VHH binders against L-Ala-D/L-amino acid epimerase. Designs and how they scored, part 4

Target 1, 347 residues: L-Ala-D/L-amino acid epimerase, of Pedosphaera parvula (b9xek4)
Amino acid sequence: MQIKFWPQDLKLAHTWTIASSVTSGSDVTSVGIVQLTDRDGTVGLGEAAPARRYNESTPGSLDFIAKVDATKLSFDNIEASMKYVESLASGQFAAKSAINVALLDGAARKAGKPIYDLLGLGFRNNHHVTSFSIGIDKADVIRKKVLAAEQYPVLKLKVGAADDKANLAALREAAPQKWVRVDANEGWKTKEHALEMIEWLAQDKFIQYIEQPMPADSNPKDIAWLKARSPLPLFGDESYHTAKDVDHCAECYHGVNVKLCKTGGISNAYEALQVARKAGLKTMIGCMIETSILISAAAHLAELCDYLDIDGNLLTTNDPYLGVTAEKGLLSFASAPEKLGLRVRAK

## First folded at step 5 (VHH; framework vhh_8fcz_2)

Design s28 (from a12 with D105N)
Fold by ESMFold2-Fast, scan of step 5:
Structure s28 (fold): chain B 347 residues (1-347), chain A 121 residues (1-121)
Amino acid sequence: as target 1 above (347 residues)
Amino acid sequence: QVQLVESGGGLVQPGGSLRLSCAASGFTFSRYAMNWVRQPPGKGLEWVSGISGSGDSTTYADSVEGRFTIIRDNDKKMVYLQMTSLKTEDTAVYYCAKGYSEWYNSGFQHEGQGTQVTVSS
């Protein structure tokens, strides 16, 4: 097995801001790309999209990948390969995701299948709809972003800052009846403030749910208190890293958001989704700002999801890969030029 | 291919009632939310009501809440809109619209031919 890896800068169509970065917007983000090649010439592609929220960075992810002994990786034994990778360090979820995605891409190619078929899930083209994210910004900018996103039937509005009410008003000026999902990204610091905001939001007939209203490290009793009183479903994002968090999330939320770079790849995400569903939780898959590599990887798990928020590549202008498409928000592999594995290739 | 056929429109006096019907074909009906949308004369499309694929969840625009009821019969592949206490401002062409997923809040594709509702004395 040989490993090649490199950084890839992604240019954002607009400056991106969420609750954790409200004082520091970004025009560019960087991801790590991984390519595995076995002795038979089979290639697998993966991607690391680290989040500062989890104390990860692209240089740190690449440093971790550089330390991986590729001779201990095999497309024919993903479980043993990942046990080795996971043993090398705690955390490093994004870098571990990159290696896991690449391993599954190669394994599925060798099996003559797309990953969704390797996993036994299948994929229904033009059935799954993704939300399209609107980051925190001035009201006028939000209105313009919403108008530019008219093709997307569902928007995800980032909140958790001082101007939350003004930002929803700006969205509604541009799109009075469009369905909206609200993501506070841990931005409402008390249960009382969170309840006040959720009750206000519930007066809007077109809001589907609230994601991560309070910090993940809040007292579980306070989150459960909020869940018991919330007129809208609550989804845990930062609260749900892996299947190990399921009992906590079942107590505190109505659903969970699984992310590949949070769980450490497709294998762990599959487990996290299945365990959550078995516990009675609704499930969704979300993303970071990512290329079509990770977005397509997440799409391979779509059949296990009640909701999808995998729009990270749509927020960029220079995605170097082709994979799953989201025309009018509808996910489809029908036009993907690659038929096997991850169903992704370079442009 | 997806086909949606609306019926049941007509002329009704203010305060009256009408039931609209939509017959669906070309897709697995119970797997998709269904919506009613309307276009008043000289205006754009306005969403009116939605129902989940299972029929367990419904939602309504503020202007029709308490007056309209959306229901579906998955065995017959039908969705209905029961309208009561009709107002002149309810005058519009009403369209049946297939959702993108099982949830009414996933958005919709407008695919029906429409049925005219006129509320006037």
Scores: ipSAE 0.000, ipTM 0.420, lowest interface PAE 11.1, mean pLDDT 89

Design s29 (from a12 with D105F)
Fold by ESMFold2-Fast, scan of step 5:
Parts: C-alpha cells; structure tokens; sequence
Structure s29 (fold): chain B 347 residues (1-347), chain A 121 residues (1-121)
C-alpha cells in the first residue's frame, strides 16, 4: 500500500462572508487530503478537516498522517488497519477519519459497491434533506445570506452571541416560515440563560431543535435540568464524540450530532449512530468546512440519521471534487460520475 | 391567496387508524410539493411526510415510515395522510404545508390551521 497526502486550501468567499469589506476572496481554510493506492492500483480517497475546538489543526493532522506506515494498511482488513492507526496516538480524530474514509473507499471499490451498500444501508436519492448554515453576523448580512439561500428548505442558524434575537428577526424578515435548526455552539453559559433563550425561541413555530445550548463540560445535572424543562428537543454536538459518550448524552439530550472528524471516520460514526439509536436518541450527522470527499462520506450514513447538516462544501467556492449533490437541499448521488466506493472523483 | 384547510383529526386508540385531509386553494396545486407537519403538545413543529407536485415521489420521517402514507389528488386539489398503527407519541396538531417548489419535501411556504390527533386509551 502507498500513501500520498497534501494540504488543500478551501476558499470561503461570498463577499458577505469575508471579514473585511476592503479585502475580497481572502477567507481561506485548509484541509488534509489522503490518497491510498494498493498493489493492484485500487485508490481510496480521504480527508481530514480538523477543528481547533478539539485541539487539532491541518498541520498537526498532516504530521500524524506522515507517521502512518502504509505497509500496515489493507483495503481487505479495515479493522486491523484502524487498530494500528488508533494505536499511534490519542486523539487525532480528523487525521484518523482521513485514513478510515480512504480505506473504506478502496475496500468498497474492490467489493464492486458504493460504501452505503458495503455497510448494508442503501441510499435513497432525493429523500434526505440537508440544512444550510447561516453564520453569526450583523442583521443586514444575515438577511442577505438568507435571501441567497432561498433554494434550501431548512436553515441552520448559528447563535450564542449578543444579537441572537435580532439575527432570528432578520432571518424571519427574509423567510417567515422556513424551518430553522438553532446551533448555540456552547454559547449559553448557564442553565437559566439557556432556558430563557429556548423558551423565547419556542415562540417561533418553525424551529425544529436546539443544538448544544451549553458548554459540553457543564455539570451534567444542569444539562439534564435544562432537558427536562426545554419546550424544544436538545441535540448534543460537542458533548458526543464517540459511542462511549452515549450514556451521558441519553441523560442530557434528545438527540446527538455525529461528525466524521469528531469520531474518527465512517467506521466509528456508524457505531456512534447505531449506539445512539439503540439508546433511544435521535441522530443527526453534521460536518466541518469540507470538500465533497467528507461530505459524501457522511452522506453514505444518511439512512441512519433523522436529520442531516452536511453543507460544508456548499460554503466553499473551490471544492476540487465531485460527489453527492444537494440541489434544493435534497441529497443525491444520481449525477455522481463515480459509481463505486465513496462515489467521489476529482474535477 | 393561499388557503389550506385540514380535517379528519380526532381521538383514536393506540394501534388505530385515521385519515387526514387537506383542501388547497389559491395557487397552482400541481406545481408544488405538499407536506404534513405536526406539533406535539409543548414541542416544536416536526416534519412528517412530503409528496412531489406530480405525486410521483413521496418521503417520510423515520418515525412514521411504513405506518403513514401520503397521497394527493391534483384534480380535487387535495392531499391526504393515511395513518395506521398509531402510537401515543403521534399525538399532535397536524398541519398541511405548501412547499416552495415541486420538489421541496421538507420545506414549506404556507401552513393551514391544523387538525388535532389524540392517541390515547
């Protein structure tokens, strides 16, 4: 087995997403791309999109990948391959995700199947709906972003800042009855403040749930107190890294958000989703800012999810890959030029 | 002006069946997807089912798939929700909702007044 890896810069440019009105097209983030090639020429693609929140970075992910001995990886034995990779360091979830996605891509290609069929899940084209993220910004910018996102039937509104109420009002000026999922990103620091905000949000008939209202390291009794009083379902994001967090999340939330770069790939995400479902939790799969490699990888797990928030590639202007599409928010592999594995191809 | 009028709700025992109806007017009915959404007591809206403008494609929330069937009659400008094997957690006010386009299954632009479904023994 041979391994190639490199950084890929992603441009986040709409003019309304640039931090400065003087500078255009300078918003850039970086991901790591992995390519595995076995002796018969079978290729697998993977991607690492690390989050600073989890003490990870693209240079750190690439440094970890550089230490992986490709001769210990096999498309024919994902379990043994990942046991080796997991043994190299604690953490490194994004880098481990890149290796795992690439291994499953190659394994599924050798099996003559897309990953969703290798996993026994299938995939229904034009059935799954992704939300589209609207970031924290000034009210006039929020309104413009919402108008630009008219095609998407469900929006995810980022809150947890000083102007939360004004930002929802701006969204509602542009889209009075569009469904919204609210993500506080750990922004409400007390259970009393969180409850006040959730009760205010619940006056809006078109809000589906609140994601991560309080810090993940909050007292579990305070989160459970909030859950018991919340008029809206609560989903844990930062609180749910892997399947081992399921008991905590079952006590504190109505559902959980699984992310490939949080849990360490498709294999661990599959386990995390199944374990959550068995515990009675609703499930969703989310993303970081990612190319079609990771977005498509997440889409292969869509049949295990009640909700999807896999719009990270839609927030970039230079995605170098073709894979799952999200026209009008509807996920489809129908136009993907690659029929096997991850169903992703370079442009 | 878009108008949606739901009917057919009522009290039913667990395991029972119920058919909801929605009469639509004020828009070109066949050009828009139609949805059913519900609001359980003390909770927010949740999407239940959608049907494309032509009626050729349907989709369902996981919690109701295999138990509920969405149907439309474009000539009569009606959409229906056939509910079977009802559970206590299906208790909610059910709303008919017009989509933004022919294929917006989980999105909607307008909602009706609602019809109450109560599943209790």
Amino acid sequence: as target 1 above (347 residues)
Amino acid sequence: QVQLVESGGGLVQPGGSLRLSCAASGFTFSRYAMNWVRQPPGKGLEWVSGISGSGDSTTYADSVEGRFTIIRDNDKKMVYLQMTSLKTEDTAVYYCAKGYSEWYFSGFQHEGQGTQVTVSS
Scores: ipSAE 0.000, ipTM 0.157, lowest interface PAE 19.7, mean pLDDT 86

Design s30 (from a12 with D105L)
Fold by ESMFold2-Fast, scan of step 5:
Structure s30 (fold): chain B 347 residues (1-347), chain A 121 residues (1-121)
Amino acid sequence: as target 1 above (347 residues)
Amino acid sequence: QVQLVESGGGLVQPGGSLRLSCAASGFTFSRYAMNWVRQPPGKGLEWVSGISGSGDSTTYADSVEGRFTIIRDNDKKMVYLQMTSLKTEDTAVYYCAKGYSEWYLSGFQHEGQGTQVTVSS
């Protein structure tokens, strides 16, 4: 097996800001691309989209990937390959995700199947709806972004800053009846403030749920207190990294947001989604700012999800790949030129 | 201009059945998917079911799959929700909702005033 990897800069359509402040004010982000090639010429593609919130960076992800001995990787044995990769370091979830996605792409190509069929899930074109994210900004800017996003039937509004109520009001001026999912990104620092905000939000008939109202490192008793009193479903994002977090999240949230670069790839995400559903939790799959490689990888798991928020490539202007599409928010592989594996190819 | 009028709600015992109706006007009914959404007391909206403009495709939330059936009659401009094996957790105001396109099976542009369903022993 041969491995190639390189950084890829992604240009954002607008400056991106969320409550965690780690990525606030960014115009450009960088991801790592991985390409695995076996002796038979089969190619697998993967991507690492690290988040500073998890102490990861693109240079750090690429440094980790550089240490991987590709001769120990095989498309014919994903389990042994990932056991080796996981043994090299703790964490490194984004880099591990890149290798796992590439391995599954190649394995599925060799099997003559798309990944969703390799996993036994299937995929229904024009059935799954992704939300479209509106970042924190001034009310006038939010209103303009919402109008520009008219085609998307569901919006995800980032909150957790000083003007949360004004920001929702600005969205509602532009889209009075559009479905909204609210993501506080750990922005409401006390359970009392979080409950006040959620009770206010619940007066809006078109809000589906609240994602990560409080910091993930908050006292679990405080999060459970909030869950018990919340008029809206609560979803854990930063609180749910892997299947190991399921018991904590079952006590604290009504649902969980799985992300490939939090959990370490498709294999771990598949487990994390199934374990959460077995525990009675609603599931969603989300993303970072990513190319069509990771967005398509997440879409292969759509049949295990109640909600989808995989719009990261839609927030960029220079995605170098073709894969799943989201016209009017509806996910489809119908126009993807690649029929096997990840169903992605370079433009 | 777009108008959606729900009816058929009421009080029913656990295990019972109800059929909700929605009369649509103000748009070309057959060219838009229709949805049912609900709001339990003190909770946010939950999407329940969707049906394509032609009626050939339907989808359901996991919580109602196998118990609820969405049907439409394009000639009469009606959409229905047949509910069976009702549970106390199905208690909610149910809204009929116009989709964004013929094939969009969740979410909506416009909604009705709602009809109350109460499942109680």
Scores: ipSAE 0.000, ipTM 0.172, lowest interface PAE 19.2, mean pLDDT 88

Design s32 (from a12 with S106V)
Fold by ESMFold2-Fast, scan of step 5:
Structure s32 (fold): chain B 347 residues (1-347), chain A 121 residues (1-121)
Amino acid sequence: as target 1 above (347 residues)
Amino acid sequence: QVQLVESGGGLVQPGGSLRLSCAASGFTFSRYAMNWVRQPPGKGLEWVSGISGSGDSTTYADSVEGRFTIIRDNDKKMVYLQMTSLKTEDTAVYYCAKGYSEWYDVGFQHEGQGTQVTVSS
């Protein structure tokens, strides 16, 4: 097996800002692209979209990938391949995701199937709805972004800054009755403040849930206190890295957000979604700012999810890949020119 | 802010024992999982062992299970790695690493500067 990898800069339609220490306030972000090629010419594509919140960066991800011995990777044995990759370092979730996605792309191509069929899940075109994210910004910019996003039936509003109420008010000026999901990105530091904000938000008839109201490292008893009193469902994002976090999240949240670059790829995400469901948690899959490689990878798991927030490529102007589409928020592979594997090809 | 200081490395013969120490500061120690990771000469970083914030749960890489024991002292803000039955393949720089949460992870947020362990006859 041969491995190629390179950085890819993504241009944002607007400067992207969120409440947490995850990448914010930038016009450009960078991801790592991985290409695996075996001896018979089968190719697999993967992508690393690291988050500073998890002490990861694109240069760091690429440095890790450079240390991977491709001769120990095989499309015919993903479990052994990933056991090797996992042994090389703790962390490196984004880089591990890139290797795992590329391995599954190649394995599914060799099997003559898309990944969703390799996993036994299937995929219903025009059934799954993604939200469209509106970052923290000035009220006039929020209004313009909301109006430009009219086609999307559900918006995800980033909050957790000093004036969260003004941000919702700006959205409602432009879209009075649009469904909204609120993501505080760990921004509300006390359980009392979080409850006050959630009770205020619950007066809005069109809010579906609140994601990560408090820091992931908050006292679990405080998060459980909030869960017991919340008039809206609470979803853990930064609190749910892998399947190992399921018991903590079952105590503290009504649902969990799985991300490929948090858990280390499709294989781990599949497990994380399944154990969450068995624990009685609602499930969703989210994303970072990503190309169609990772967005499509997440879409292959859509049948295991109650909600989807996989709009990261829609926030960019220069996605170099074609894969799953989200016209009017409806996910579809119907127009994807690639029929096998990840169902992604370069533009 | 976060500071991790490793010590206890050295030269030891195959079959020998060694205890590594890590002194932590700059965060609420008992609220975070702690890990040991290592980098053998000419190879990538390899996760070795983890311990939950409370100390109630531990996990180990297959290559060291039964030979290494991870311990923490939350009052002293210390984590230790007790190594026994050392093999030449255990030769590496060992790093102490702070987890992302109270639960031990596949990953870690911060690394220390490291301590060299050499197993040679």
Scores: ipSAE 0.000, ipTM 0.114, lowest interface PAE 19.9, mean pLDDT 87

Design s34 (from a12 with T59D S106I)
Fold by ESMFold2-Fast, scan of step 5:
Structure s34 (fold): chain B 347 residues (1-347), chain A 121 residues (1-121)
Amino acid sequence: as target 1 above (347 residues)
Amino acid sequence: QVQLVESGGGLVQPGGSLRLSCAASGFTFSRYAMNWVRQPPGKGLEWVSGISGSGDSTDYADSVEGRFTIIRDNDKKMVYLQMTSLKTEDTAVYYCAKGYSEWYDIGFQHEGQGTQVTVSS
């Protein structure tokens, strides 16, 4: 097996800020791209979109990938390949995701199938709807972003800052009856404040749920207290890394958000979604700011999800790949030029 | 091909009642939420009511709550909007709209020609 990897800068259509970010808004972000090539010429593509929240960065991800011995990787034995990769370091979930996605792309190509069929899931074109994210910003900017996002039937509003109520009001001026998912990104630091905000949000008939109201490292009893009193469903994001977190999340949330770069790839995400569903939790799959490589990888798991928030590539202006599309929020592989594996091709 | 055919509109006096019907075909009806959406003269589309694929959950815009009732018959592939206590502000073209999923991916595509409701003396 040969491995190539490189950084890819992504240009954002707007500066991006969320409550858990300690840095000012950014107009550029960077991801790591991985390409695996088998002796037989089979190629697999993967991507690492690390989050500072998990102490990861693109340079760190690429440094980890540089240490991987490609001779220990095989498209014919993903389990053994990933056990080797996992043994090299703790954490490194984004980099591990990149290798796992590339391995599954190649394995599915060798099998003559898209990944969703390799997993036995299938995929229904024009059935799955992604939300479109509106980041924290001034009210006038929020209003303009919402108007520009008219085609999307569901919006995801980032909150967790001082101007939360003004930001929802600005969204409602532009879109009075549009369905909204609210993501606090750990922004409400006490259970009392979180409940106050959720009760206020529940006055709006078009709010579907609240994602990660409090820090993931909050006292579980405080999160469970909030769950018991919440008029809206609560979803854990930062609280749900892998399937091992399921018991905690079943106690504290109504649903969970799985992310490839949080759990370490498609294999772990599949398990995390299955385990959550068996525990009675609603499931969603979300993303970071990503190219069509990771967005398409997440879309391959759509049949295991009640909700989707895989709009990361739509927030960029220079995505170098073609894969799943989201016209009017509807996910489709119908026009994807690649028929096998990840169903992704370079532009 | 998805087809939605609305009927039952007409001219009605304030305080009157109408029942709108929508006949659906081309998809597995019971697996999708159904919605009623209206467009008043010179205004944009307004969501009026929705019903889950199973029929177990319904919701209404504040302007029609308590006056309108959405019902579905999955065997006949029909969705209905029972309108009572009609107001001049209810004047609009009413569209039947298929949801993208059972309930939770709330969004819709209106696909019919609509049925005109005019509330006037």
Scores: ipSAE 0.000, ipTM 0.319, lowest interface PAE 12.7, mean pLDDT 88

Design s35 (from a12 with S106E)
Fold by ESMFold2-Fast, scan of step 5:
Structure s35 (fold): chain B 347 residues (1-347), chain A 121 residues (1-121)
Amino acid sequence: as target 1 above (347 residues)
Amino acid sequence: QVQLVESGGGLVQPGGSLRLSCAASGFTFSRYAMNWVRQPPGKGLEWVSGISGSGDSTTYADSVEGRFTIIRDNDKKMVYLQMTSLKTEDTAVYYCAKGYSEWYDEGFQHEGQGTQVTVSS
């Protein structure tokens, strides 16, 4: 097996205020791309979009990938390959995700299947809806962002600031009846304040759920207290890192948000989603600012999800890849030029 | 109400140094990430650096890595940007920006009035 990797700069369509995963300046963020090639010429593509919350960066991810012995990787044995990769260091979830995605891309190509079929899931074109993210900003800017996002049937509104109520009012001025998902990003520090905010939000009939109202390191009894009283479903994001967190999240939330670069790839995300579903939790999959490589990787798991927030590539102007599309928020592989594996091809 | 007041800008020669300061009030400072962003003349906003609420984690734009250092003093509710080896390309208005959470990669809200940095011979 041969491995190639390189940084890829992504140019943002909007300013830094609506790009929550910006890791570099000048309306630019950087991701790591991985390409695996076996002796038969089969190619697999992967991508690392590290989260600084987990003390990860693109240079750090690439440094980790540089230390991987490609001779210990095989498209014919993903489990053994990832056992090796996971043994090299703790953490490194984004870099491990890149290698896992590339391995599954190649394995599925060799099997003559797209990844969703290799996993036994299938994929329904024009069935799954992704939200489109609206970051915190001044009321006038929020109105302009919402109007620019008119094609998307569901918006994700970031809250956790002093102007939360004014920001929702600005969104509603531009989109009175559009469905909204609210992400507090651990912003409400007490259970009493969180409940007050959630009760206020529940007066809006078009809010679907609240994501991560309190810090992930809050007392579990306080989060469970909030869950018991919440008029809206609560989803854990920072609280659900891997399948190991399922028991905690079942006590504290109605659902969980899985991210490839948070859990370490498709294999771990598949497990995390399945385990959550078996525990009675609703599931969603989210993203960072990513190319079509990771966005498509997440889309391959869509059949295990009640909700999708995989809009990261929609926030860029220079995505070098073609994969899943999201016209009017509807996910589809129908126009993807690649029919096998990840269903992604370079432009 | 969140208030951020930047200071420390000025005119400096290429290769020089400046230390920017940001005084924060109106929120529990130690629980939120802080960021520095800049706007060069005639261009959009560019993220420069971030520091977690605890101060244990920092990150930098590629263009400033190795030259700039972000630090915070939670007791004094201050965040600083120490700039060395300044280049003409660093000329911009610099803004202090509060994060939405303890982590700098989760976006920003509200910026102060800004402080002008001009690097010129």
Scores: ipSAE 0.000, ipTM 0.137, lowest interface PAE 17.8, mean pLDDT 86

Design s36 (from a12 with S106Y)
Fold by ESMFold2-Fast, scan of step 5:
Structure s36 (fold): chain B 347 residues (1-347), chain A 121 residues (1-121)
Amino acid sequence: as target 1 above (347 residues)
Amino acid sequence: QVQLVESGGGLVQPGGSLRLSCAASGFTFSRYAMNWVRQPPGKGLEWVSGISGSGDSTTYADSVEGRFTIIRDNDKKMVYLQMTSLKTEDTAVYYCAKGYSEWYDYGFQHEGQGTQVTVSS
C-alpha cells in the first residue's frame, strides 16, 4: 500500500462566524487530502477537516498521517487497519477520518459497489434534504444571505450571541415560512438563559430543533433539566463524539449530530448512528467546512439519519472534487461521474 | 384563495390503521409539493412526510418510515396519508400543507384546520 497526502486550501464565499469561532481575517481554510493505492492499482480518497474546537489543525493532521505505516493498511481488512491507526495516538479524529474514508473508498471499489451498498444501506436520490447554514452576522447581511439561499428548503441558523432574536427576525423578513434548525454552538451559558431562548423560539411554528444550546462540559444535571422543560427537541453536537457518549446524550438530548471528523471516519460514524438509534435518539450527520470527499462520505450514511446538515462544500468557491450534489437541498449521486466507492472524482 | 381541507382522523387502537385525506383548491395542484405535518399534545410542529408535485418522489420522517405512505391524485387534487401500525406517540393534530415549489420544500402555509388522530386503547 502507498500513501500520498497534501494540504488543500479552500476559499470561503464569506467570512464565517459561529458562537465558538470566527474566520474573520481569513477567507481561506485548509484541509488534508489522503490518497491510498494498493498493489492492484486500486485508489481510495480521504479528507481531514480538523476543528480548532477539538485542538486539531491541518498541519497537525498531516504530521499524524506522515507517521502512518501504509504497509499496515489494507482495503481487505478495514477493522485491523483502523485498530492500528487508532493505536498511534489519542485524538487525531480528523486525520483518522481521512485514513478510514480512503480505506472504505478502496474497499468498496474492489467490491464493485458504492460505499452505501457496501454498508447495506442503499441511497435514495432526491430524497434526503440538507440544511443550508446561515452564520452569525449583522441583520442586513443575514437577510441578504437568506435571500441568496432561496433554493434551499431548510436553513440552519447559527445563534449564541447577543442579537439572536434580531437575527431570527431578519431571516423571517426574507423567508417567512421556511423551515429552520437553530444551532447555538454552546453559546447559551446557563440553563435559565437557554430555556428562555428556546421558549421564545418555540413560538415560531417553523423551527424543527435546537442544537447544542449549552457548552458540552456543562453539568449534565443542568442539561437534563433543560431537556425535561424544552418545548423543542434538543440535539447534542459537541456533546456526541463517538458511540461511547450515547448514555450521556440519551439522558441530556432528544437527538445527536454525528460528524466524521469527530468520530474518526465512516466506520465509527456508522456505529455512532446505530447505537444512538437503538438508544431511542434521533440522528443527524453534520460537517465542517469540507470538500466533496467528506461531504460525499457523510452522504453515504444518509439512510441512517433523520436530518442532514452537510453543506460545508457549498460554503466554498473552489471545491476541487465532484461527488454528491445538493441542488435545491436535495442530495443526489445521479450526476456523479464516479460509480464506485466514495463516488467522488477530481474535477 | 388557497384552501386545504383535512379529514379521516379519529380514535384508533395501537397497531391500527387510518387514512387521512386532504382536498386542495385554489392553485395549480400538480405544480406544488405537498406535505403532512403534525403537532402532538404539548409539543411543536413535526414534519411527517412530503410528496413532489408529480408524485414521483416521496420522503418521510424516520419515526414513520415504513409505516406511513403518502400518495397524491393530481386529477382529483387530493393528497393522502396512509397510516399503519399506529403507536400512541403518533397521537397529534395532522395538517396538510402546500409547499412553495414542485420539489421538496418544508416551508409551507397552513390552510387547513387539521384533523385529530388519537391512538389509545
Scores: ipSAE 0.000, ipTM 0.150, lowest interface PAE 19.7, mean pLDDT 87

Design s41 (from a12 with G107Y)
Fold by ESMFold2-Fast, scan of step 5:
Structure s41 (fold): chain B 347 residues (1-347), chain A 121 residues (1-121)
Amino acid sequence: as target 1 above (347 residues)
Amino acid sequence: QVQLVESGGGLVQPGGSLRLSCAASGFTFSRYAMNWVRQPPGKGLEWVSGISGSGDSTTYADSVEGRFTIIRDNDKKMVYLQMTSLKTEDTAVYYCAKGYSEWYDSYFQHEGQGTQVTVSS
């Protein structure tokens, strides 16, 4: 097994800001790309999209990947390969995701299957709908972004800042009856304020749910208090890293958002989704700002999800890969030139 | 195979009432939101109302809010649209549509032939 890795800068179509950001927006982000090649020439692709919220960065992810001994990785034994990778350091979820995705890509290619079939899930083209994210910004900018996103039937509005009500009003000027999912990104600091905001939002008949209203480290009794009173479903994002968090999230939320770069890849995300579903939680899969590598990897798990928010590549202008498409929000592999594995190739 | 069969349409006078029914089969009914959509003569599809898989949450287009009520019976695998105070602009073919998940989604699949509602004196 050989490993090749490099940074990839992604250019954003618009400045991106969320409630937890201390930086006033960004127009560029960086991800790490991983390529594994075995002795017979089988190639697997992976990607690391680290989040500062979890004390991760692209340089840190690449430094971790540089320490991985590729001779201990095998497309024929993903479990043993990942046990080795997981033993090298705590955390490093994004870097571990890159290795896991690449391993599953190669394993599925060797099996003559796409990953969704390797996992026994299948994939229905033009069945799964992704939301399209609108970041925190001034009301006039929100209105313009919403108009530009007309093709997408569901929007995800980032809130948790001073102008939340004005930002929803601006969205509704541009899209009066479009479905909206609201993500507070830990922005509402008290249960009383969170309930006030959710009750106000619930007067809008086209809001589907609220994601992470309060900080993940809030008292669980306060989150459960909010859950019991909320007129809208609550989804945990920052609160749900892996299957280990299921009991906490079943107490505090109606559903959970699984991300590959939180769980450490497809294998752990599959477990996290199945465990959540067995606990009676609704499931969704989300993303960071990513190329088609990670977006397609997440799409391979779509059949385990009630909702999808895998639009990270749609927010960039220079995605170097081809994979799953999202025309009018509908996910499809039908036009993907690669038929096996991750169903991704370089442009 | 998913099958949706609409019924209950007909001719009604302005101010009148009708109840539409949709019989669903081929999927785990209680796990999916159900919707009513309509197509007025010479126009595109217009979403009318939605109900969550459990039936605990409902939503309506502004044009019908206060006049229409969506209801479901998960044991019978039925969804209904109770229409009151009907207006001539409610004239359309009405379709029931399966959502993609237990919660509301703006995309859905309508499978039936629809049921015609005509509001005219």
Scores: ipSAE 0.000, ipTM 0.191, lowest interface PAE 15.2, mean pLDDT 87

